# Ledger of designs, part 2: VH-VL binders against p14386

Target 1, 262 residues: p14386
Amino acid sequence: ASTQAQKALETFERFLASLDLESYQQKYRPIKTVEQDLPRELNPLPDLYEHYWKALEDNPSFLGFEEFFDHWWEKRLRPLDEFIRKYFWGCSYAFVRLGLEARLYRTAVSIWTQFHFCYRWNASCELPLEAAPELDAQGIDALIHTSGSSTGIQIKKETYRSEAKSENRFLRKQRGTALIEIPYTLQTPEELEEKAKRARVNGETYRLWAKVAHHLDRLENGFVIFRESYVKSIELFLQKNAPTLSGLIRWDRVAQEALTAP

## First folded at step 13 (VH-VL)

Design u4
Fold by ESMFold2, look of step 15:
Structure u4 (fold): chain C 262 residues (1-262), chain A 121 residues (1-121), chain B 110 residues (1-110)
Amino acid sequence: as target 1 above (262 residues)
Amino acid sequence: QVQLVESGGGVVQPGRSLRLSCAASGFTFDYYAMYWVRQAPGKGLEWVAVISYDGSNKYYADSVKGRFTISRDNSKNTLYLQMNSLRTEDTAVYYCARDLYWSSEYYFDYWGQGTLVTVSS
Amino acid sequence: QSALTQPASVSGSPGQSITISCTGTSSDVGDYNYVSWYQQHPGKAPKLMIYEVSDRPEGVSNRFSGSKSGNTASLTISGLQSEDEADYYCSSYTSSSTDVFGGGTKLTVL
C-alpha cells in the first residue's frame, strides 16, 4: 500500500473523529419528515463522493457536515423549490430544510462508513479498488479488481430499516463476478457475546456478528470503522476464491470464511 | 416499504387445527429472525414462537410447545404457524413480527396487522 | 405468566411528563440491556418505541425516552399529547420459555 493511501486514510479518520456524533444524533434522530425518493437533481451522492472520496489527492481535506449541507442546498435552489412545492405545499423552507438536513445526515454517515472501508482497503491491500457515484447508484459500493475479473462489494449495516434497492444483477450476469456483502455492526463484541449467551435460536449467529465486530474499531467519538484485519481478511478471501465466486456472497459466509483469525 | 401480512385466521372448534401465513415484502426476508406474538381479546401481548433467519432453530413458549410449529419458506418470503390441538385459550389476534437486527431475536421491530383466531365450541 | 411487572394504568394531562415502570429480576432486567418498549393504539399493531433500554428507532420522537435503575426499566413520555393515549408494553429476554412481555399499561391522556 502507498504512503498517499496511508495519508488519505489518516486524514479521513481525523475527520470522522472530529464529528460531534452525540449532538448530530440528538438533533436529527427524531426527524423523519422527508421520506420521498429524491429526484435526480437532489441526489446527494455525487456531492458526497466529491467532498469525501478523495483517494487520489495528496492532501485531502473534508467538509464538516453543516458546510457540506449548505453547499448542497445552495447549488439546488431551483430544484429544491420545485420539490417543496410538489410535496410540501404550505410548509416553510425552514421546515423542509431541517427534514432534508436530517435525511442527508443519515445518508452521509452511511456513506462515510463505506468510504472508510475503501480508504482502509487502499492503505492496506494490494488488489485495486474502484469507487464512484455511478457504481453506488447501481448498488455497488466499490469494485475490487482481481485477475481478469471484478468483484463488487456492498457495505451493509446489521440494523436495517429501509432496504437498499434490488440487488444489482449486472455484476451477477458476468462470468466470474460476485457481489460480496461486507457486514458491519454498531454493537461491540462484548455486547454480542452477551446476547449469544442468552439467545434462544440465534446464539451461533450472534457469535458470527461478534467475529465481524472483532474486525471493527471505534474512534474516540464512537464512530465505527474497519480495522486493517477486516480488509486483509477480505482480500485473502478474494485471492483464494474469486475465480469460482458468483452471485451474492452473503454476510454469514463472509463472517464464517473470511473473518477468521489469521 | 416493509410489509408483513398475516392470513389464515378464522373460527374453529377446540381440538382442530389452523395454519397461519405471514407474507413478507420490502426487505430481505432471510436475513431476519421472525416471530409470532398473540393477543387475546382485551388482554396483553404474549410471545408465541421465534425462528432463526435460516430456519435452523426454533423456540416456543411453554403454552404452545408440542402443539404449534413455526416454519419459514425463504424462497417465498413466507412465515408459517401450524397450530394443532387448539384450545379456547388460544383465541387471539396473531401477529407476525421481524427483529430489528439481522439474525437476532430480542426486539419486535415491524409487526403485521394480525389475523384473528377464535377457538369456540 | 409475565416476569415483567407494569402498572395497569397511568394518566396525565397534555404537556406533562409521565413515566411507566417495568420491573423484573436482575437476570431479566438489572444485569442486561435487553429492555424494549412498544406502543399500541386500539385496534392497531404494536410499534417499537425504545430498544436496548434507551435507544430510539429512527422516526420515534425524542419525547420518548428509556432508562433503567436497578431491576426497573422506565419509559418516560415528555410533553404529553393526545395521540400518546395507548397501551404500552415492556419486553425483555426472560430465561423461562414463558412471556417476554410485561402485562401492559394503559396510558390515558386527560
Scores: ipSAE 0.335, ipTM 0.705, lowest interface PAE 4.3, mean pLDDT 85
Fold by OpenDDE, look of step 15:
Structure u4 (fold): chain C 262 residues (1-262), chain A 121 residues (1-121), chain B 110 residues (1-110)
Amino acid sequence: as target 1 above (262 residues)
Amino acid sequence: QVQLVESGGGVVQPGRSLRLSCAASGFTFDYYAMYWVRQAPGKGLEWVAVISYDGSNKYYADSVKGRFTISRDNSKNTLYLQMNSLRTEDTAVYYCARDLYWSSEYYFDYWGQGTLVTVSS
Amino acid sequence: QSALTQPASVSGSPGQSITISCTGTSSDVGDYNYVSWYQQHPGKAPKLMIYEVSDRPEGVSNRFSGSKSGNTASLTISGLQSEDEADYYCSSYTSSSTDVFGGGTKLTVL
């Protein structure tokens, strides 16, 4: 089981490493033509789980983004037509397609980051992890099981809350359960330390992020991934505290209590 | 959507005190450093004060140091500016602003519409 | 007396490209990589247009771009539109001054 999980992680990391992030950023960054909420039929999450959250196979491979998108598009021509007629009357399919392609790419990058955490967890930790589109729909990225409880996790990027967000649905539905914010940053420890030096009020916060960043790694293409030390630290934290956890466990508490340990 | 709404402005005499409030909504208030920036009539923008997300750290412009106090009540999603010993040069529109990121400084991505403070004899 | 110097005014015709400069003094500017630009219409609050010299916040038009050379940052507005008429302020990190804003530039669309 551990060997299989390790192979899955390695395969997934190879996939992540193969992504031309620079080209994708150049292509999709300026495109924000489709900002509407997508109807259920056009929600990419189930497809992302199907194609990128799977057990190790004899010859495991992950679809490139373009292939993934083509597949997603071709299977949804009817709902897409309805969507275009409703929101993009008079626009070409090509125009809307490019907009959706950019939107889905941003979603994919986010979900790939989430999946990396999960793959890393399965490879390195003993506590069972559950990930599913249904959980994601509830506002949690994964569920980690301990002997007496289940804890939800949510990846929190440093810039994540700059976007408009709604109240977490998981916490609303399941009172008494815990949701842990998993801090994630694209900045290097060195960059964060430099910011800390000049900071007027956020020096300690930058330093805390620097500690988080030490548990992250950067692939050659620039994709930031979770180190083994990250998930093991979180596991230890959960093993010690899970029975007493309730509500939202903020990123700064997680960083301080779990990721600052020697 | 992110919203910031300032209140408490008005006309006061020199030497008097005034307290401004900024009501925040549409985001997790206690994740962000908050700022006061002011603009005198027909003039440019000037930093006034900043407070960390938890209120543990504060910084003031030299022009207001010792006279103004920035504070926040995270339970009420409200930012405050207590202004004491007001001077005529404190006359300005006062804006509350949010930091761009959780740990950022020097960038203000959301601003209120401002509240006018007039100090005149 | 601002640590950052901007031209008082610039003008352009619709469709043109204009550039606003922001120059800091070496003595006052700590790290000149932390430059931001704000747009302010009359009677309105400022709006963040550019941060980190060249990055755009979500929702800001790609007609706005930022660059830096030496101790001078520049805001470029391409395809000038009437709605771009506003005051523009640069801001940067200063080690000794809390006045981190430029004096502002009035942009007129002819």
Scores: ipSAE 0.448, ipTM 0.783, lowest interface PAE 1.4, mean pLDDT 90

